# Miniprotein binders against b1l550: the designs that were tried, part 218

Target 1, 279 residues: b1l550
Amino acid sequence: MRLPEELLERARDIHSEAPSHRIKLDRVGSFGLKVPVEFKGFLLLAEADVWVSLPEGRRGVDLSRQVEAIYELSNPPKDPFSLCREAAISLLEKLNYADSSGVSIRFDAPLQDGESLKYYGVEISSIASDEIINKIRVEILGMTACPCTAELIRAYKSSEIAATHTQRSLGILEVSTKAEHPDPDKLASIIERAMSSPLRTYTKRPDEGGLVIRSLSNARLAEDVVREMIHLFLEEFGHLPEDTHILAAVRSMESVHMHDIYAERSFSLDEIRKEISSH
Below, E stands for the ipSAE of ESMFold2; O stands for the ipSAE of OpenDDE; V2 stands for 0.75 times the mean of E and O plus 0.25 times the DockQ between their complexes.

## First folded at step 21 (miniprotein)

Design lj5 (at its last look DockQ between E and O 0.86; V2 from the best seeds 0.70)
Fold by OpenDDE base, look of step 21:
Structure lj5 (fold): chain B 279 residues (1-279), chain A 96 residues (1-96)
Amino acid sequence: as target 1 above (279 residues)
Amino acid sequence: LSPEYRKLLLEAFKLIREAMKLLREGNPEEALRLLEKAFELAQRAFELAEDDPFTRLALWLMAQIRELQAEAYKKLGDKERAKELKEEARELEEEL
């Protein structure tokens, strides 16, 4: 049923009306959009969130314009870093009542693992206002081996390489900076290097044995992994602005009990440098 | 990604942009010709896709093309064909 054209002429622009309660909103937008991106030569379908701020004097946001803004920029597909930044800027231009905007793009990033691909989680964001803040979150699974059990077994059997339990652990690095987005592959590499061993998509028996032996020789607590992630991050990304914020975290899916172990540290580059220099 | 897969999709994206322009200009007949070609390219890309992420992109693009074809047929006054294409688009989106 097509509504009579006469009704469209009589219809008020509800979004432009004054709200019943004059309250500013920080984020109003469309979440879970599907957008194509090009990531390191791979064409991928990503999920995107787009939002703007809403002033106290406006009832609603023009959501259609938000969706148009990101889709116009997504054909042809481009890198998600540029898409985030450009879309955030475009949102402010198209929605002139907003003082801030944001775009977040999520996908599983392909990573070469021998002849196969493995994937890690990526969320790329940009927030635009008087300045642009770029955010990236990387999540990748690795393996940890427990040093405590290893020590107990060593004490009991006097073996050079002590047996211990191993588990999958999720490593997380989140970086917020006024600089360009850090390379997610480098962040993923830091996480993997901080763990006892990486995970592999396909292992032959000799390769699997080698991976386990490597993990046993590099046994680490969840706490050790987080500290190592921070250390490696400072070595690779210490050139970022001092006001850059980092979250380093590990969730260990422990094999000997039903619950997970979690460890994290949130810090600015300035803060952590002062902490390390004081020791 | 095979170089062929990438080439097919990029050409499909190009044809979609051109078709959208033609639709805005009031030339749905020419838009449909481009969209048919774009669909064939996307379908071929789908057949070449080895992994789920690449399959999903191809399916998504096929769905978008069907929606644009439905719009074009609607402008031509063929409501029945437009409805069929819109249903095909929905079915493709449900596979994502």
Scores: ipSAE 0.588, ipTM 0.852, lowest interface PAE 0.8, mean pLDDT 90
Fold by ESMFold2, look of step 21:
Structure lj5 (fold): chain B 279 residues (1-279), chain A 96 residues (1-96)
Amino acid sequence: as target 1 above (279 residues)
Amino acid sequence: LSPEYRKLLLEAFKLIREAMKLLREGNPEEALRLLEKAFELAQRAFELAEDDPFTRLALWLMAQIRELQAEAYKKLGDKERAKELKEEARELEEEL
């Protein structure tokens, strides 16, 4: 049933009214939008969230203008970092009552793995106000091998036979910075190099043996994977602004334990440098 | 991944941009011509896709094209065809 056009002219503009409770809101927006992007030559379907701040004196946001801000920029498809930043800026231009805006874009990033592709999780965001803050989170699966079990098996056999359990582990790097987003492939590489072995999408028996041997040669606790991730991150990205914030984490899905192991460290670049230099 | 996949989708995106402009200008008949070609290109890209991320993008684009076609038919006053195309778009979206 359609309502008469005359009613539309008489209806209140609910969104521009003052609310009953004058409370500022930090994020009001549209979440779970599907948008096309181009990442390193790949056309992908990403998922996006868009939002703005809402001042205490405004009851609601213009939802359709928020959605327009990102969709107008998404065809032709462009790299997700440009889309993210440009959409955040466009939101402030279109919704002039807001003092900040944000855009997040999530996709599975393809990574060359021999003749195959494998995928890792990427979420980027740009928060615009008087400045722009860029955030990126990378999640990638790898393999870890338990050093404690390796030592127990060696001692049990009274021999030099190397054996231990291996498991899939999820590595996480999250970076918030005023600089441009770090390259997600480099973050993924840091995570994989910190683990006992990378996880391959297609492995034949000869290659499986190589992965096992590498895992045994790099047996590491989840805690040590996190430490190695931080070390490698500092080598490659120590040039970022000193107030850059990082989260490094690993969740190991232990094959012989009843529970997962989780290790995490968050820090700013200036904090971690002070900590390392004090040892 | 086939470079033909990328070429097909970029052309489909271009036709969609042109069709959206035609819809804004009040020319839904010409927009429909472009959208029918765009759908064929997206369908061919879907057939070439080997991995789920690529099939998902092609499928999503096919659904978006059906929604735009429905808008065009609504502007032409063909409510029944618009309804059919919206239902097809829903069916495509459910496969995502």
Scores: ipSAE 0.702, ipTM 0.907, lowest interface PAE 1.0, mean pLDDT 86
ESMFold2 (binder alone), look of step 21: mean pLDDT 85; pTM 0.843

Design lj6 (at its last look DockQ between E and O 0.86; V2 from the best seeds 0.69)
Fold by ESMFold2, look of step 21:
Structure lj6 (fold): chain B 279 residues (1-279), chain A 96 residues (1-96)
Amino acid sequence: as target 1 above (279 residues)
Amino acid sequence: WSPEYRKLLLEAFKLIREAMKLLREGNPEEALRLLEKAFELAQRAFELAEDDPFTRLALWLMAQIRELQAEAYKKLGDKERAKELKEEARELEEEL
C-alpha cells in the first residue's frame, strides 16, 4: 500500500533540523559499501566507506546523496585511487553543508609471485576540504625466524645446524601525504624485503627447503624488521613532502608462544631525517 | 584470473550500464534482454574464477544483475517475479 502524498508534505524533514545539542561531527557516513574497481588490470570487488563532516546546526546527513557520489563513478570500473579522490570531491559538491569529506577503499591486491598470484591488504583514503590528503595502508604477510632461539640451538650443539622457530608475520606500512598515493606494490615489496623471507603461494618440498634456509640465514627480531622497513622506505620514498607521515609496524604470530609480538614506529620524513643525522 | 575473465566482466558491466539507462528511459523489456545476457557473462566469469577475489566480484555482479532484473519486472507489474529475483540476489550475496 502506497502512503498518500499529503503525508509526505506533513512529515518533518528530520535531517535539515537543528539538533538538540549543537555539536559538530567529524565523520558521518555510509560504511561497508561494495564497489568494483580496476587495479593494475585486475577487476576486484572493494569495500568503501564514504563520509562528510556535519556542522553543529544540521541534524543528519542525506544518505542517498552520499551513496550516489561513489556509485555514479564506479561503472565502468576504474582505478581505486581515481575513484577515491573523485568520490571525495563529489561528496563535497553534493553535500554543500559539509566542510570536509572522506572516502576509503579497501581491497585485496593481487601481486605476481612467479607464475602464481598472492594477495595483500590495501586501504586507501582521500580526505577533501580546502586541500586533499591521501592515505594508504598496506598489510602483507611474510615469514620471520627468531635469532635468539637460533643462537641457543647453535650453542647447545656446537654445530653448524641452523634451526629456530619460524612464524608468519604481518607487516604494515601506512603513509599520509599531500602528494599522490604511493604505489601499494612498492610498499608491499618494502615490507617483504624487510622480513626473513616472503611467503609463497605454492611451494614443492625442494622450494620449501630453500625458503626455510633463506629465512634462517636472515633471522630478524620484530624490532629490526620495523627498522629495515623504515630504511627501505626512505630509500624509495624519501622524495615525498617533508610533512608526510608514516607508520611502520610488524605483528609476529610467534609459533612457540600464546601471544603475538608487536613493534611500531610512526614519524614524519622531517623528524626521521633529523633523528638519523644526529647519530 | 584470465584475459577471458576480464573480457566477460567488462562486457557485463557495459550491458548493465546500458540496461540502467533503458530502465530510466522507461524501457524495462529491452533492459531485461540486456540483463539476461549480462548474467550469462557474469556466470561464465564465475566459472573461470579460481581465487576468492575474482569469485567474489563475479558473485557480487550476479547479485546486482538480479536486483536490476527485479526492478525491471516491478516496472512491468510482475511483483511475484521481482520478489523471486530479489531473494536470489540475497542468496548470491550470502556466498560473499
Scores: ipSAE 0.683, ipTM 0.902, lowest interface PAE 1.1, mean pLDDT 86
Fold by OpenDDE base, look of step 21:
Structure lj6 (fold): chain B 279 residues (1-279), chain A 96 residues (1-96)
Amino acid sequence: as target 1 above (279 residues)
Amino acid sequence: WSPEYRKLLLEAFKLIREAMKLLREGNPEEALRLLEKAFELAQRAFELAEDDPFTRLALWLMAQIRELQAEAYKKLGDKERAKELKEEARELEEEL
C-alpha cells in the first residue's frame, strides 16, 4: 500500500530532528550493498559499505541518498579505486551535514595462474574529509614449510633436502596512504614471494612435486614470512609517503597443531626506515 | 572470461541506463522494450559465464532488470505482471 501523498507531506522528517541525546556518530551507513565493478578488465560483483559521519544535532542519516550515490557511479561499471574515491566525495556533497565519509569495496580478485584463474581477497577503501585517505587490504593463501622440523630430521638423517610438515598460510598486507591505492596484484605477489611457495589451483603430479620441493628448500617460520613481506614491500613501495601506514601479517594454519600461528607488524614507512637504519 | 561476455554485459548496462531515463521521463513502454533486450543480453552472458564470479554478476543484472520491468508495468497499471516480475527478481537474487 502506498501511503497517500498527503500523509507523506504531513510526516515529520525524522532524520532531521534533534536526537534525544546530542552525540556525534563517526560512521552511519549501509553495509553489504552489491555493486558491479570493473577490475583489470574483469566485470565483477562486489560488496560495498558506504557511510558518513552524523553531527550531534541530527537524529539520522538519509540512507537512500547514500545508496543512490554509489549506484549512480556504478553504471557503467568502473574500477573500484575510482569508485571508492568518487563515491566518498559524492557522499560529502550530497550529505552536507557530514564532515567525513567512507566507502569500502570487497571482492575476490582474479589472478592468472597459468591457463586458469585463482582468486585473492581485496578490500579497497577511501575515507574523505578535509583530505582523502586510501586504504587497501590484500589477503592471499600460500604455503609454508617449517624449518624447525626440517632441522630435526636433518639431524636424524643426513639428507640434502630434509622432510618437514607444510601448511596453508594466509598472508595479509594492509596499506593506508594519502597517495593512490597500491596495486593489489603487486601486493599479492609480495605475499606469495615471502612464503615458501605459492598455491596453485590445478597441479599435475610433477608440478605438485616441484612445488613441495620448492617449499622444502625455502622453509620459513611465520615470523620469517612477515619480515620478508616487509622487506619486499619496502623494495616495491618505498616511494610512498612517509606517513603511509602498513600492516603485514601471516596466519599459518598449522598441520601439526589444532591452532593457528599468527604474526604481525604494524608500522609507518618513516618508523620502519628509522628502525632499519639503526642497525 | 570472454570478450563476448564483457561486451554483452556492457551493452546491457547501457540499455538499463537508457531505460531508467525513459522511466523518469514517463515513457514506460519504450523503457520495457530496452529492458527486454537488456535481459536477453544478460541471459546470454550468464550462459557464457565460465566461473562463479561472472555467473553471479549476470544473475544480479538479470534481477535488476526484472525489478525495473516490474516498475514499468506498475506505471502502466499492469499490477499482475509487475508482481510476477518482482517474484522472478527475488528468485534470481536467491541464487546469488
Scores: ipSAE 0.580, ipTM 0.849, lowest interface PAE 0.8, mean pLDDT 89
ESMFold2 (binder alone), look of step 21: mean pLDDT 84; pTM 0.826

Design lj7 (at its last fold request DockQ between E and O 0.77; V2 from the best seeds 0.70)
Fold by ESMFold2, fold request of step 22:
Structure lj7 (fold): chain B 279 residues (1-279), chain A 96 residues (1-96)
Amino acid sequence: as target 1 above (279 residues)
Amino acid sequence: YSPEYRKLLLEAFKLIREAMKLLREGNPEEALRLLEKAFELAQRAFELAEDDPFTRLALWLMAQIRELQAEAYKKLGDKERAKELKEEARELEEEL
């Protein structure tokens, strides 16, 4: 093949040129890559994003080296935390013009639920520069029961019959730290324990009644769920570095409201300790 | 998710690693033999998968094997077979 090879020889390497506008970029990368991982004995297909910073004097990123940095490490499949960290370091080595790199790995994590599996969302990130920042986001569905409606019904009828509406709620914990990533199963457990009841994948009629009764007996506002998540997080992970940043949130998919209810708190461990100790 | 599913996929990953090494060493014929075996294992794992995450992994791996087979046929000079296998890989990935 004569002509295609000579074309390659004539073409300039546009990626190494200076751009028309010398402006640095924070994230230039390949997003939505499929990669295999092994999470707690499960082989899973994850989705990965890889990126580097791009200095103002370089027009483009060497995309083949960027993609290679994660795929070279993905067979045999390994745990996603090691893959994430190692790929971020490899990106800086392969693309030495960058001053930072990042890798995100997303998957649905299996969790045993009786005889079945249920799944919760996990996103793991490592951002490498002169240090490594580790981030993890966990999302899991649970059940909440409205305490306002429960109190109104109780007060109106003076009734022995407890009643309120229930709804699915999405709990979110997001942690950024210099330490190793927290165990996502422990984060998921914190979220579920903060809810009125866990959401089960399979519920026969007697078990369904038990879940409803637990929800009614443990009615909580979205605000209360967030506060409980923070309390439980501090019990389990209060030992992390003081500059560790957390986001705790819940979105309640209300059965009787036209809009979702949302509650959120972001904090560093330093900030929340000061806040709690001042009361 | 079963021990058999896991065993099939781990063996398929192993055969893929060896096939990739053979392709780098200039031995596409032996790589194709390993890749055919790897595809059979991944296909059996796909048939055993009960949940979407496990069917998706098996299906994705089948697509990757087709890409490697296409690379092997390209090294052997069979451009038509290589194009066919790359199209099959795209079709498998679209089912994800």
Scores: ipSAE 0.743, ipTM 0.920, lowest interface PAE 0.8, mean pLDDT 85
Fold by OpenDDE base, look of step 21:
Structure lj7 (fold): chain B 279 residues (1-279), chain A 96 residues (1-96)
Amino acid sequence: as target 1 above (279 residues)
Amino acid sequence: YSPEYRKLLLEAFKLIREAMKLLREGNPEEALRLLEKAFELAQRAFELAEDDPFTRLALWLMAQIRELQAEAYKKLGDKERAKELKEEARELEEEL
C-alpha cells in the first residue's frame, strides 16, 4: 500500500525533533550501499558505508540525503579515493548539523597475474571534520614457509634446501593519514614481498616448482613477515606525515595446526623511526 | 576485462544521467527512450563480462535502469507497467 505523496507534506519531521534523551551519537548512516567505482581503468561495483555525527538535540539523521550525496558523485564512476573524500565533504555540507562525516568503500581490487586477474581486498575511507583523515586497508593472501621445521629437517638430512610445511597467510596493511591515500597496489606489493612467496591463480608445473623453491629459500615466521612489511613500508612511504598511523599484521592459516598464528604491530611513523634509530 | 565492456557501461551511465535530468524536467517519454538504450548497452556488457565483479556491475546497472523506467511510467500514469519493472529490478538485485 503506497501512502499518498500528499501525506508526506503533512507529516511532522520526526528527525528534527528533540530526542527523549539528549545524547550525541558518533556515527549514524547507511551501511552496505552498492556504488560503482573506477579503479585503475576497471569499472567495479563496491560496497559503501556513509555516516555523520548526530548532535544531542536532534532525534535522527536525514538518511535519504546521505544516500543522495554519494550517488550524485558516483555517476559517472570515479576513483574510490576521490569519491570517499568528496562524499565526506558533501555530507557535511548537506547535513549542517553534523560536526563529522565518514565514507568507507570496499571492493576486491583486480591485479594482473600473468594472463589472468587475481584480487586483493581494499577498504578506502575518509573522515571529515575540522580536518580530513584518509584511511586505507589492504588485505592480500600470500604463502609462508616455516623456518623452524626447515631447521629441524636440515639438521636431520643435511640438505641445502630443507623441506618444510607451507601455508596461506593473509597480510594486512592499514594506513591512516592526513595525506592522500597510499597506493593500494604498492601496499599489496609490500605484503607479497614480505612473505615467502606470492600466490598464483594459474601455475604450470615449472612455475609451481619455482614458487615452492622460492618459498623454501625465503622461510619466514609470521613475526618476520610483519617486520619485513614495516621495513618495506618505511622505504616506500617514509615521506608520509609523522603522525601517520600504521597497522601491519599477518594471519597465517597454519597447515600443521587447527588454529591460526597472528602477529601485528600498530605504530606511528614518528614512533617507529625513533625505535629503529635507537639500535 | 574487455575494453568494449568498459565503453558500453560508460555510455550507459551517460544515458542514465541524461534520463534522470529529463525525468526532473518532466519529460518521462524521452527519458524512457534513453533508458531503453541504456538497458541494451548494460545487457550487452553483461554478456561480455568474463568475471564475477564485472557481471555484478552490469546486473546492478540493469536493475537501476529498471527502477528509473518504473519511475518514468509512474509519472506517465501507467501503474501496472511501473509495478512490473520494479519487480524485474528486484529480481536482478537478488542475483547480486
Scores: ipSAE 0.655, ipTM 0.877, lowest interface PAE 0.7, mean pLDDT 90
ESMFold2, look of step 21: ipSAE 0.717; ipTM 0.914
ESMFold2 (binder alone), look of step 21: mean pLDDT 84; pTM 0.829
ESMFold2, fold request of step 22: ipSAE 0.725, 0.724; ipTM 0.918, 0.917
ESMFold2 (binder alone), fold request of step 22: mean pLDDT 84, 85, 84; pTM 0.827, 0.832, 0.830
OpenDDE base, fold request of step 22: ipSAE 0.605, 0.604, 0.609; ipTM 0.861, 0.861, 0.863

Design lj8 (at its last look DockQ between E and O 0.81; V2 from the best seeds 0.70)
Fold by ESMFold2, look of step 21:
Structure lj8 (fold): chain B 279 residues (1-279), chain A 96 residues (1-96)
Amino acid sequence: as target 1 above (279 residues)
Amino acid sequence: MDPEYRKLLLEAFKLIREAMKLLREGNPEEALRLLEKAFELAQRAFELAEDDPFTRLALWLMAQIRELQAEAYKKLGDKERAKELKEEARELEEEL
């Protein structure tokens, strides 16, 4: 049911009033919107959040203008980075009482894996005010092999037989920068290369054997997976602005434990370079 | 990604843009003609989809087209057909 539009003249505009408690809000928005995007030639259904700041003197946000800001830019489908940035700017233009806006877009990104595709998680955002901050988070599964158990088995049970526990591990890179978003495929590659081996969509017995051998020959502690992510990130993206902030993390679903193992480091490029150069 | 899948969906998006313009201009019958074609294209793309992300986009688009068709029929005064199409849109979205 749609009510007659002539009622708009009789109703108060609640959102433009002052609130009873004059408190500024940092994020007021519409979350979980479905939005089509085009990522590297793939048409995908993404999930988006849009928000603005709300000054202490304004009671509410014009919700329809928020939703309009992203949907009017989403057909034809476009690159999610452009959509994210342009929608954030449009939010500030349409809701001129706000001093900041933000848009986040989440999707599963396809990667070629032999003759098939595999997927990894991507979340991008653009936060607009007097400047624009671009954020990207990439999550991808890989395989890790424990070097401690491998060493115990070598020392005790037949040095001629290599064995250890292996497990799926979730690698995470998150980047916040004033520059354009890093390429998510390159971030995913960094994560996979830091692991003991990548995961594949399917394997035949010889290919499966190869993955296991690779993982055993590249056994790594969760802590060293994170360190390797940072090393590889600096090689690929060390040119980004010095105030770029990074989070590198791994959550390992350890096959011999009831609990996951987690390792994390956050840093700015300036901070990590000073740390490394001191050694 | 199958090149035909991409081509079908891009044409469906184009027809949707044109139909939305026609709805704003008060031409719901012409909009419905485009939306029926857009739905056929999205349905063919759904049949070609091999992976869950492509299946989900095609289903979502089919649901959006049904919502627009419902709006068009409402403007034509066919509230029974509009209600049927909104229910179909809801059913498609439940498969997401």
Scores: ipSAE 0.696, ipTM 0.905, lowest interface PAE 1.2, mean pLDDT 88
Fold by OpenDDE base, look of step 21:
Structure lj8 (fold): chain B 279 residues (1-279), chain A 96 residues (1-96)
Amino acid sequence: as target 1 above (279 residues)
Amino acid sequence: MDPEYRKLLLEAFKLIREAMKLLREGNPEEALRLLEKAFELAQRAFELAEDDPFTRLALWLMAQIRELQAEAYKKLGDKERAKELKEEARELEEEL
């Protein structure tokens, strides 16, 4: 059914009306948009969320204008870091009633693994108000070997390399900063180095054996992995502003249990430096 | 990433930008010529895609081109062709 054009002329601008309840909203927008990006020379289809704040005196947001803002910036495809920042700024310019905006872009980042590609999860965000805050979340799978079982087996059978159970573990680094977004490949590298071993997409038998031996020689608790992630993060990114906020976490998909083991630490750079210096 | 895949998609994106401009300027006939070329490039990129992320981008771009073609035909008064192209766009989007 085509609505008569005459109805459009008579239609109230519902979004500009006063709401029934005068309450400010923090985030109103479109979630799960598909947008093209260029990430380190790779052209990828990403998912994007775009939002603005809504003042108490306005019933709704111009959602079409939000979608237009990000799509205008997405052709030609550009790096997701610039896209997030530029789109967040553009949203505030186009929607002058908003005091804050945000953009989040999610995709699987390709990483070279020998002759093959492996992928890790990335979420890049920017929030604009009086200042711009940049956020990045990286998730990558690695392997952990249990030191407790290794010690038990060592006690039972004298071996230089004790057998132990191994499992896949998801490492997470989330960084929120007023600086530029940290390099996600560096964050992924920190996570992999903090684990017992990385995962590989393709292994030949000798390579697989070597990977397992490496894991057994670097047996780590989930707690050890998180602490190592923090340590490596401070070495690589200790130059970031002191108010930079970090979440370091590991979810271990335990092979001997039906449940996962989870460990995390949330901190600012200032807080964690004070903690480490006090010991 | 295959250099040819990247080249094809970037050229397709360029043609799409030009076509969108022509549509705004009231020149749907010339827009359609560019969109046809863009679709051929995107389809060739799809055939060269080695992995799922690259395949999905090519499919998405093909769908976007079909939607723009449908808009152009609608402006030309060809409602039947516009409907067919919208359906093709939907089918491509369902493969994502």
Scores: ipSAE 0.637, ipTM 0.871, lowest interface PAE 0.7, mean pLDDT 90
ESMFold2 (binder alone), look of step 21: mean pLDDT 86; pTM 0.847

